# VH-VL binders against Probable DNA replication complex GINS protein PSF1 (gins1): the designs that were tried, part 32

Target 1, 191 residues: Probable DNA replication complex GINS protein PSF1 (gins1), of Dictyostelium discoideum (Social amoeba) (q54hr6)
Amino acid sequence: MFTKTAIELIKELRGTDSIPHYNDTSIKATIDEMIALYEDLIKTITEHKEQKKEPFYLQHAITFHNSINRDKRCILAYLNERLNRIKEYRWSSGQSLLPDQLKERLSQNEIQFFSEYDKILTEYNSKVGLDLTIDPQPPKELYIEVRVIKELGEVVLNSGCTVNLNLNTTHFLKRSDITNLVKNGSLEHII
Below, E stands for the ipSAE of ESMFold2; O stands for the ipSAE of OpenDDE; V2 stands for 0.75 times the mean of E and O plus 0.25 times the DockQ between their complexes.

## First folded at step 15 (VH-VL; framework fv_namilumab)

Design ctl3 (from ctl2 with heavy chain D101T R104Q, light chain Y32T; at its last look DockQ between E and O 0.31; V2 from the best seeds 0.00; counts 0 for: pae O 10.3 > 2)
Fold by OpenDDE, look of step 15:
Structure ctl3 (fold): chain C 191 residues (1-191), chain A 123 residues (1-123), chain B 107 residues (1-107)
Amino acid sequence: as target 1 above (191 residues)
Amino acid sequence: QVQLVQSGAEVKKPGASVKVSCKAFGYTFTGYYMHWVRQAPGQGLEWVGWIYPNSGGTKYAQKFQGRVTMTRDTSISTAYMELSRLRSDDTAVYYCARQATSAQNSGAYFDYWGQGTMVTVSS
Amino acid sequence: DIQMTQSPSSVSASVGDRVTIACRASQSIGNTLNWYQQRPGKAPQLLIYAASSLQSGVPSRFSGSGSGTDFTLTINSLQPEDFATYYCQQYASYPWTFGGGTKLEIK
């Protein structure tokens, strides 16, 4: 009977690969349940000691304690998973700003977390002289051979050069010029 | 198979209200934002707002604030858009559209649309 | 509000042609841009999301590029079913806004 709200909170999060609205209502309800359970726990323990109740009352105390811990674990799991998805967004999107659509779904603490996380990542990128969100693997070669798996036609590269990227053709191109095309599945690295 | 089915065409007089429905099939209704977009005859697309079925939360374009109300009935996987104090310039095809997001949160997009509901406002 | 400007408003082309449609945002929107196709009398359909990601089931002749303020939709070999109106859409900030549309007509 207990921890129903907390369980539903986890199920809600599991129901999507994205980041749903921060469910403050369910969080509050779960906390309220925990507080109530704690009061019941204290009452049970006190009554047992003072009135020398049967061991059954100790079992009740254990149940209350376990339920509180379950609620706590559910809340922490919920928060942790949300933060992981926020971090994943920063890496996958390469964006330092939250779109309003996403921002609206986050708590203030989560928004602040994103900002701090972005700062750390940006600072690190600057330090190493790379954008790790573009190329997650350290490159070994400046140029790579790639196959075009999506027809792109004429493409102007960052270098200013123009290349015809026709379907199923192969090219030897500078990695920095085509990282995004590889990432979005337009090009395939030939090893 | 995901499908959004909207209610039929409406003809209203100025000052009246219209309520359009959008029934969702083939997916968990509460797990996706439902947006409304309208298109005046021969014109472009205009975003009206969204509802999040799980919580009932809504976001409206400022232009429609105070006139539009989005609701949902989760028991029948149906979203509703009600527009009040109708004007002639509200004449448009109204679409419901499901918003999806990539697993990596790389994009938010309308992957499925209703067939549209024509709302005509005329005296 | 972020204004989305498409160019051209209309374009005539023949089957087999390569067509390029431009979309410009009044301010930087990163990659938060989608492209939709709307055939006459039909609802819009998603083509590209996140500026360059091809929606599942969409032919590979469609491609999107760009970041920041300038975006491009390209159809590399125009097919008869491609004659329609195309819209770009930003979701960086509310209100979400669409471009004015580009009508692709048969020459």
Scores: ipSAE 0.005, ipTM 0.539, lowest interface PAE 10.3, mean pLDDT 88
Fold by ESMFold2, look of step 15:
Structure ctl3 (fold): chain C 191 residues (1-191), chain A 123 residues (1-123), chain B 107 residues (1-107)
Amino acid sequence: as target 1 above (191 residues)
Amino acid sequence: QVQLVQSGAEVKKPGASVKVSCKAFGYTFTGYYMHWVRQAPGQGLEWVGWIYPNSGGTKYAQKFQGRVTMTRDTSISTAYMELSRLRSDDTAVYYCARQATSAQNSGAYFDYWGQGTMVTVSS
Amino acid sequence: DIQMTQSPSSVSASVGDRVTIACRASQSIGNTLNWYQQRPGKAPQLLIYAASSLQSGVPSRFSGSGSGTDFTLTINSLQPEDFATYYCQQYASYPWTFGGGTKLEIK
């Protein structure tokens, strides 16, 4: 049955919320089916040139054409949904790192897509002075990145949070908590 | 309720093999990576590898490559780890652990662990 | 291999104390860091995933922070059940590795 491999490709995605292994085998098989359908369609039309307007052969031509288009749409839907899940991972994780186990499940083009998507997001965050993926709602107060210039050790911030401000470490902290520390030279604002 | 139940303790001589089982309950066995982690007496944790029960695919830490084999039987929701050519330094508790899955969090964190299987390698 | 260094190797504390445990990766791992608790004779249990996310059912006195190479597990207002060994674990690169552990003992 035509399009069975393409339909199974979509079923694979619908069976999980995670990103399954890139199914290169099924994609190639679906493309091979599309090529074979096209070649069989041309062969059928050639063999029945004078009969090509008969309803039977017209129905066959329409059926083959629709099967090819369904295969194409299934492959595109598969790839697009995978890209959406890759974008969702970048947002939910809040980082530019793709763990090895996840990377093993991606195609090379998908790994490249993540890298480019990360670059765009990182460049946008640097322009607005925020990291939108740390808290996916608007922050109530501006966070800044700071480097510890003077060893402060364990510090209780004005917000009540405790942080370890060890020499030469970097931190992403609320500006209101650390304004005095930046002013007195204990912390250096990194931009 | 998710539960992982492991086979009982084993005592083996050097050079033998051991096969530890881990039976899964309360979830779709084929949908989650199963990991094996060991802990020598008084020591820390060491990752051995994983199996993905749906495909049977495996990944092993290089240290165990060539001595460990992970398999599964999906009809009884059971994962297996076999370690061959045992040495005294293979004496450890061996845990199976399920990796949580989510499109938004595809990390290797282990949300459910078996009770552990003590493997003792001694003359 | 990514080496995970925990400090201290052990700490003595009293009920009600605040304890901080550090974990350092030999290279940047972003936030791909988990924390586990292991009570004597028991399997490890997940506390924190993705450096700072609290696992369901874990008391709010536990918190995680850090990214890149330096990570911290903080336990506020220690309870008797918190006396255990704590492990960090990275999953950025194979082989996945654990820290050496931090044993939290009653003073």
Scores: ipSAE 0.165, ipTM 0.624, lowest interface PAE 6.0, mean pLDDT 83
ESMFold2 (binder alone), look of step 15: mean pLDDT 92; pTM 0.943

Design v1 (from u1 with heavy chain S106A; at its last look DockQ between E and O 0.36; V2 from the best seeds 0.70)
Fold by OpenDDE, look of step 16:
Structure v1 (fold): chain C 191 residues (1-191), chain A 123 residues (1-123), chain B 107 residues (1-107)
Amino acid sequence: as target 1 above (191 residues)
Amino acid sequence: QVQLVQSGAEVKKPGASVKVSCKAFGYTFTGYYMHWVRQAPGQGLEWVGWIYPNSGGTKYAQKFQGRVTMTRDTSISTAYMELSRLRSDDTAVYYCARQVDSYRNAGFYFDYWGQGTMVTVSS
Amino acid sequence: DIQMTQSPSSVSASVGDRVTIACRASQSIGNYLNWYQQRPGKAPQLLIYAASSLQSGVPSRFSGSGSGTDFTLTINSLQPEDFATYYCQQYYSYPWTFGGGTKLEIK
């Protein structure tokens, strides 16, 4: 059966919530299959020119062609998904640096992609004067109203301000000071 | 529930080898990096290395390269760490720890640990 | 190698106190830092990952902050079960390294 390697390649990626090692072996194997299928396709067409429209040869040609296209789609899907995850990682991490363990999982092209994507995002953040990686939603206001849903008591914020975050109290605080508290579920944003 | 169960305490002489096992329960063993971390008595934590069970790939701290071998048996969801040419300063509790990482959470961390295996190297 | 320096090495506090533990990296590691708690005779347990993300099941009184080289673990309103040793750990570069630990003792 054709395209098995390519299918498994996608399944492997979909089976994890991480960015696994770039599977160069499966990619190469898939490409080799595509080349072989193409050769078979050409052979079928060239050796049976007078019979190329006969159902038997036509079906073979179609099968080879479809299999090649399927492999192509699988590879592209795999690569696209990986790039999407890399982009998502940049957003979720908020970092311009890749840890070594992640770097070793990426292809050289993917590392370069990350660098370029990082540049674009950094420039964009600079242009708009915001760090968009802090909150996936565009910050409309510098200060937000939040409700304390977990008792924290007296807390010193990043700004150096001390606030008493008692359960069920509401506060108007700087977004940058409470991002982590909102993220960990200690505070709830009141819209 | 996820659980890592390690083999029992070992007493070895200098120059000997020790092989510690870590059996994983409650999750797909091949899908997570397994790390080994050791802790000398009264001391801090020291990273030894990791194995990726699916591929068998390993990464060791340079300090242990040439002396440490990490392996796995996927059929029984068990990771192994073998340390050879043991020295007295190898006396420590050795932990296996499961690493979790997500492109969405953007963190690499040890969420589950084995109970630890005490390895004592003494003359 | 990236060296992780924790301060203080030990701290005495009382129940209800606010405790702050510092961790400094010898070079910038972004937010690639975890915090672990280790009780006597037990394996470490994850508290915070990615410098500020609270692990599921960990009380909200624990919080992490910092980026680059300076990181802080804060325990707001110390509880009896919080008396333990705390470690920071970087995973930016190999080898992964831990801080020397901070032992939190009861005053």
Scores: ipSAE 0.861, ipTM 0.962, lowest interface PAE 0.5, mean pLDDT 92
Fold by ESMFold2, look of step 15:
Structure v1 (fold): chain C 191 residues (1-191), chain A 123 residues (1-123), chain B 107 residues (1-107)
Amino acid sequence: as target 1 above (191 residues)
Amino acid sequence: QVQLVQSGAEVKKPGASVKVSCKAFGYTFTGYYMHWVRQAPGQGLEWVGWIYPNSGGTKYAQKFQGRVTMTRDTSISTAYMELSRLRSDDTAVYYCARQVDSYRNAGFYFDYWGQGTMVTVSS
Amino acid sequence: DIQMTQSPSSVSASVGDRVTIACRASQSIGNYLNWYQQRPGKAPQLLIYAASSLQSGVPSRFSGSGSGTDFTLTINSLQPEDFATYYCQQYYSYPWTFGGGTKLEIK
């Protein structure tokens, strides 16, 4: 079977907590393999078009099709995992800059992706007045963002705090404090 | 446990070459950059370059370009640094050091160092 | 060619003292800065990476701060084993460069 090169791409990533050098050679080899399989598939179908289709040739065509799809899925998984690692690097580093060693491991498209991702994150951070990448950790208690649908005015929460829930305002509140207000439609959960 | 063991001290004359070895133990040799860093007696640290043992790819500080060659033998998990046309100011302890990096913490650093190899260049 | 300047070049202190070592880069390096400790006759050992992150096994009395061009290493309550030379090192741009070192000596 022809998918050996494609699976080695996945193994390369699984073997490290790093972002390894973009394996352009193996990606191109896998694409060339897919093209060769496609051409052989077309030859098989065309060659037997003038004869009654036999189970042997149908099974051969299915095998080629499945091999091509496995190669495609492997390449997509490789590229997607690399993008996920680049995104996580932006969060963990907190930096808009890539060090030289990491930059030389990335494809040009991946460098462009980092630049666009950084631009979006930087704009969002400036709008909310926080740098979300300094020490990202999940909150220990669940809070949700809600919009006030019905004018509630001043409300006392279970904690004893007072909040003004004016129409069309948004708030970041403990889920346990406002569960009934969301359920009855006074507040709308923003996701 | 991870360990880097370097070859013994060398005494060379100006114009000669020296080849220092660094044998890796306790980890997958091909999965980590190996750097060379030197330290002249009583002075600070100076980066020479790295080799990536998987590919054999290298990067050298421009100061050493044309005089340094880094190689490896993956079958014995050993990295080498050869420095040619030696001068008296090449007298230093030469360290190999393993680089670790992770997209999860964004660190790029040397976590394990060899014991150092003293290279003395004298007439 | 990013120059890393450390100050002071040496400092004399007593056990229990607090010491701060400065490191300045000739251009912005973000937080791409490590701190190493080197005891006499030994290879350097990593203390801090990414300007402020403690390496596993490093005592909490060590801390790092800074971003851009100005960085500090702080040792809060000096212990006898802390008397060594300390180096900052940038990994933003090739060639990777070290500061000149700060020798911490016992009074």
Scores: ipSAE 0.777, ipTM 0.921, lowest interface PAE 0.6, mean pLDDT 87
ESMFold2 (binder alone), look of step 15: mean pLDDT 93; pTM 0.941
OpenDDE, look of step 15: ipSAE 0.856; ipTM 0.961
ESMFold2, look of step 16: ipSAE 0.774; ipTM 0.919
ESMFold2 (binder alone), look of step 16: mean pLDDT 93; pTM 0.942

Design v2 (from u1 with heavy chain R104K; at its last look DockQ between E and O 0.42; V2 from the best seeds 0.72)
Fold by ESMFold2, look of step 15:
Structure v2 (fold): chain C 191 residues (1-191), chain A 123 residues (1-123), chain B 107 residues (1-107)
Amino acid sequence: as target 1 above (191 residues)
Amino acid sequence: QVQLVQSGAEVKKPGASVKVSCKAFGYTFTGYYMHWVRQAPGQGLEWVGWIYPNSGGTKYAQKFQGRVTMTRDTSISTAYMELSRLRSDDTAVYYCARQVDSYKNSGFYFDYWGQGTMVTVSS
Amino acid sequence: DIQMTQSPSSVSASVGDRVTIACRASQSIGNYLNWYQQRPGKAPQLLIYAASSLQSGVPSRFSGSGSGTDFTLTINSLQPEDFATYYCQQYYSYPWTFGGGTKLEIK
């Protein structure tokens, strides 16, 4: 019965490709469970430390210890995965600011984390002279191999040339010409 | 296949209320924000607000705050928008729209829309 | 509220033409902008998200650009099915707001 709330916290994240609302209530409930288990463990050890009945003591202590550790690991996994998604969002959006709807979903500490992560990334970009605004310039022209997932027909590239992107055909194209099509799933990058 | 099916057209008098339904098919209803967007005849689109069916939480444009109520029934995957104290300038097609977003890309957008519900407010 | 101003309000063009539609936000919205296409009597459909990212299934003749306050939608080699009304929409700040629309008409 222990750790049920902590496990549901992880399931919430696994069920979505979004960043869901920070579940402050379930985190607090899991921490309260950990504190209660810790207090029970200490009470058991204090009241029975002179009694060395191996099966009784070991089973009780191991159960509480494992439950506390599982709750701790679940909370850390939950928080870490949320931070990873926030970092990935910063890269995918290219923006230093969060839209209102996403900001509502984050804890205060997570908003602070985004701000500090953005500051680090902005300082790095400034030092290397790379502009990460909406149309970044890669250091060299990268060609990638792509498969057409959705019928596109004739496409005019930035150079003025036309390519025919028929369903299930493969092409070797400049990434800068087709970035949007790969991002939206019309083309699949063949690794 | 994702589909949003709305209730039929309504004709109302000024001062009345209207409740429009939006039944969702083909996806996990509780996992996506549901928005309401309206369009007066011959006019542009206007955002009314959203409901998050999992929590029942809502956000309304200030213009509608106090007149709009969004609810849902998760057992039948249906969202509702109720607009009270109707005026003639509330005459519009009302759309429900499912929002998608992902931490893996940067878009918050409506990928599926209902067919629209015409609400006409006239004496 | 962030006001979204589209121009022109209408444009007449022929099949094969290149059309550019502008959208201006009253304050910076980063790249938090969508473009929707609406055919007569139908619900809008997404074309572009995040200012420049093409939605799956949307023809590559559509492209978006811009950041901050000024955005454009470009339609290359106009097709008969492209005669519709186009809306920009910001999702940076509540309330989410749409531009007034640009009606693309056949000459």
Scores: ipSAE 0.784, ipTM 0.924, lowest interface PAE 0.6, mean pLDDT 86
Fold by OpenDDE, look of step 15:
Structure v2 (fold): chain C 191 residues (1-191), chain A 123 residues (1-123), chain B 107 residues (1-107)
Amino acid sequence: as target 1 above (191 residues)
Amino acid sequence: QVQLVQSGAEVKKPGASVKVSCKAFGYTFTGYYMHWVRQAPGQGLEWVGWIYPNSGGTKYAQKFQGRVTMTRDTSISTAYMELSRLRSDDTAVYYCARQVDSYKNSGFYFDYWGQGTMVTVSS
Amino acid sequence: DIQMTQSPSSVSASVGDRVTIACRASQSIGNYLNWYQQRPGKAPQLLIYAASSLQSGVPSRFSGSGSGTDFTLTINSLQPEDFATYYCQQYYSYPWTFGGGTKLEIK
């Protein structure tokens, strides 16, 4: 059956929660199949018209056409999913840098895409005066009130400020300084 | 549960080769990068390289290029590291370690380690 | 190669103490840093990944902070099982490199 390579391409991607190596081989193979199918399609149509072949030849033509479209849809789905994962990585990492191991898995076009996407996001963050990758919800304020759930004692924050985070005390702190403490359950956001 | 079990200790002479095995249990072997990290006695950790079991692709530190070969047997979920032309400074505990990565949390880290294999190179 | 420098190389502390370990990269690595704990005669164990994310099963007394070139591992209220050697590790660029380690000893 046709489109086997294209289907396997999608299955490969769906089978992992990472960004696997760009599968150029399978993409090229799928394109080659599409080209071959198109040639068969043209031949079938031409022969049918010239030799007044039985209607089943038109069914073959339809099959070739549908197979080509299926291959196209699979390739586009594969590429789109990869780009979505790259975007998600940029948000989850909060970084403008790609580690070498990830970079080597991406196509040149995908690397460029990441760069451009990063630029847009960075510019947007600067414009609004916030780092949107820290909190999925738009913060109304740069500072938040938090309660200490776990005793931490004297802590030096990223901003360089020192604060005493004693159990059950309440503090008004910069969101960017305490994101990790909220995430690990040491602090609770007071709404 | 996930477990990495390595082969036993080795004693080799300078110039010889050593092949250490790492058998994986409790997960899909082909779905994770397997790394090798070594530690000389009383010293820190040193990255040797990785193998991706599904494809057999490898990446080695330049320091070991030409002397190290990483392979795998997917049928028995086992990774191998072979180091040739051994010298005294190759004496170390060699660890295999499973790497986890996800586009959702952006972390590349070693979550499970083998128990280590002591390789001693002495004349 | 990216050089990872840890400080101090060794530190003595008591149960209940707060301990801070520093790790510096020779160049910016974003948040692509992990922290490992190694007990004597054992393999390393993951504590923190992506500079500040706590690994599942690791006590909350462990925390990581920092980005770029300067990173910190903090242990609040030391427990007896925390006396070990700690390593930072970057995975931004090949080769992946570890810090020299910090040995935490009982006072």
Scores: ipSAE 0.850, ipTM 0.961, lowest interface PAE 0.5, mean pLDDT 92
ESMFold2 (binder alone), look of step 15: mean pLDDT 93; pTM 0.942

Design v3 (from u1 with heavy chain R104K S106A; at its last look DockQ between E and O 0.39; V2 from the best seeds 0.71)
Fold by ESMFold2, look of step 15:
Structure v3 (fold): chain C 191 residues (1-191), chain A 123 residues (1-123), chain B 107 residues (1-107)
Amino acid sequence: as target 1 above (191 residues)
Amino acid sequence: QVQLVQSGAEVKKPGASVKVSCKAFGYTFTGYYMHWVRQAPGQGLEWVGWIYPNSGGTKYAQKFQGRVTMTRDTSISTAYMELSRLRSDDTAVYYCARQVDSYKNAGFYFDYWGQGTMVTVSS
Amino acid sequence: DIQMTQSPSSVSASVGDRVTIACRASQSIGNYLNWYQQRPGKAPQLLIYAASSLQSGVPSRFSGSGSGTDFTLTINSLQPEDFATYYCQQYYSYPWTFGGGTKLEIK
C-alpha cells in the first residue's frame, strides 16, 4: 500500500528517454506520506517501549520504517537521475542554453545546476584549448567499441578503409569516422 | 504502428468555432506532447501550440491565446483543438503532431503527424 | 518571436544535382533547428534534428550544418522523390517557428 506514489515517481523516469516535468506534486505527496508514517512509527515505538502487544507493534514498526526509507530512497533516486539526465543533455546538445520547453520542465534548483555545470565544462574546455594552442601536437585519435544496430554492410570510412558493419557485430573504430552513425542510431557505443 | 487520425473537413462562417479531433493509435497517448500546426493554402507552416495529455497542460502561440483551447480525452486517446471567433484567414489545414524528445541526442521534433483537417472559413 | 528566413523560396534542379537550401534565424538559436520535407498533399516528415543529426531512415544524401543563426540543408545527387517543399523549424524559444519554405522543382 505504502510507497505507491514514490514508486510511480521512479517509473515515470524509467518509461522515457526524455526529461519529464519535475513532479513537485508527487514529491510533496511522498514527503507527506513519510511524515505520516514517521508519526505512526513513533506511536508504535512508544507502545512497544511499554511492552504492550509487543509482536504486533514490532511488525508495524518495521513496516513503517522500511516504507519511510523506501520513500526517501525513491525521492533521492528520482532527483539524482534527473540531474544525470541534465548533465547528459549538456553534452549531447553542446549548448549553454536550455530551450524554453525543457526549461519549463526543470525546477529552479535544476536550472541553477545546469548553469553551474555549464560553467564548469566551459572552464575545463578553455583550459584544454589553451594547453593545445600553447604546445600544438597532433591529437591522438580516440577509438571506441561499437555494436552495429542497423545493417550497414560494407562502409568506406573517411580514412579510406572499408569495414563490414553487419548487424550485431562489434568493432573498434575511430570515433571521428563514425560519429554520425552513432548519433543516428546505426551504431551503439559499448562502454 | 503509431498513427494519428484526424476528424474530417469543416466549413464554417466567420465568427463560428471549430473543434478538430486527433485520435492516437499504437502508443501510450499520455506520454508525449501533442502539437497543432496549421498551413494556409499555398503557404508555410505555423505552430499553434501543444497539449501534454498526461496533465492536460497547454501552451499556445500568443497569436491564438484567447481563441484556441486544446483538450484531450485520455480514455479514448484523443486530442482536440477548438478555435473560436473564426476569421477568413483561419482557413488552413490543421495538423496534429506527436513530439519526441531525448536528453541523449537533444532532439525535439515531430515524428508522426495526422493527415490534416481542412478548415474553410468563408461567408 | 524568432523569424526564420529561408532562401531561396524556390529552386529548379535536375535529378543528380546537388542542392543547398539556406535558413537564417533572427537571433541565435544554438543548434535547436529541425528540417522537414513536405510532399504535396502530405504532412511534413522530419529529415534532420539538432541542425545536423540525420533522422533514422533518412537517406544519407541529406545533410545539415550550421549553428547560431545560419543553417544549411544539402541534398547530394537529387532523386525524383526529393522534389518537395523543405522547411526549417526552430525549437529554442516559444513560439516555435518555421521558415517560409523552399520548393524544390524539377527542371
Scores: ipSAE 0.769, ipTM 0.919, lowest interface PAE 0.6, mean pLDDT 86
Fold by OpenDDE, look of step 17:
Structure v3 (fold): chain C 191 residues (1-191), chain A 123 residues (1-123), chain B 107 residues (1-107)
Amino acid sequence: as target 1 above (191 residues)
Amino acid sequence: QVQLVQSGAEVKKPGASVKVSCKAFGYTFTGYYMHWVRQAPGQGLEWVGWIYPNSGGTKYAQKFQGRVTMTRDTSISTAYMELSRLRSDDTAVYYCARQVDSYKNAGFYFDYWGQGTMVTVSS
Amino acid sequence: DIQMTQSPSSVSASVGDRVTIACRASQSIGNYLNWYQQRPGKAPQLLIYAASSLQSGVPSRFSGSGSGTDFTLTINSLQPEDFATYYCQQYYSYPWTFGGGTKLEIK
């Protein structure tokens, strides 16, 4: 059956929890196959116009058509899965930056997609005053006790409250106000 | 269980070449990047480069470009690092290390290491 | 190249102590930092990846924090087996680079 290359594209992704190199070669090969199949389809229906509804020719036409659609679905599935993994990476990493090794595996369109997705997420986080990538689960407690491990001095929190975060002092603060400070190592959560 | 087994210690003269092997067990060899990291006696760690066994693609630190060649034999799940034009400052323990990366964990890290191969360059 | 600077280069501590090791990058690397432990005569072992994620099988007394340029490895309630050399490593950009290491010795 046709669509071997397209199927291999999907299998390549299924075999790993990473984001492998964008397989431009297989994508192009699949597109070329689709074009060839379309030509065969057109040839079939044009050369046998009077016999178009004969089971033999109809079956060939259907086979070519279905094969083209299968290739299309496989390519789209491949691309969609890669984008989903890129999105998931943005969430799991919590970073607006791509490491070089990952960047070199992405297509230019995927890099652009990441940038745009990052902008959307960053903007949303800013609007809600939270970093949703730190803890995607709702916290059990709204306030937590933290210890200052880096001298910050007087800080104005998102809530508008001003707090003096001196080294080795402990504070009971709203989680949403200090999430970034905990993440960057300025504050430590006290058990 | 995952295990990386490296070849034995080497003693070479300046100007010579050395080829270190790293055989992988317990996982699909072609599915993971293999890195090489060296450590001079009493010094820190230095990244040399990586090979992707499936494609044979490589990336080397600029410091070693032109002198280092990383290869693999997928039939025996073995990676090789060859360093040519050896000099005294190439004396080090050379490690192979498996890299793991996941879009779910969003980390690139070395989870398994070989036992190391001591390469001594002396006149 | 991104330079990784660890401090201190060596630290003496006792069993049960809390130890903190710092790692600074010459430029922002996000959270693309790993921590490794190396015992004498042994290969390095992964402790923390992505700055704060604890590797499976590593004791919970180890923790990592930080983002951007400043990172910290913390060992709570130091155990005898923890006396080793610790390295930070960035994988944001090529070449991948390691810190100079921090040797944790028994006081």
Scores: ipSAE 0.857, ipTM 0.960, lowest interface PAE 0.5, mean pLDDT 92
ESMFold2 (binder alone), look of step 15: mean pLDDT 93; pTM 0.939
OpenDDE, look of step 15: ipSAE 0.854; ipTM 0.962
ESMFold2, look of step 17: ipSAE 0.767; ipTM 0.923
ESMFold2 (binder alone), look of step 17: mean pLDDT 93; pTM 0.942

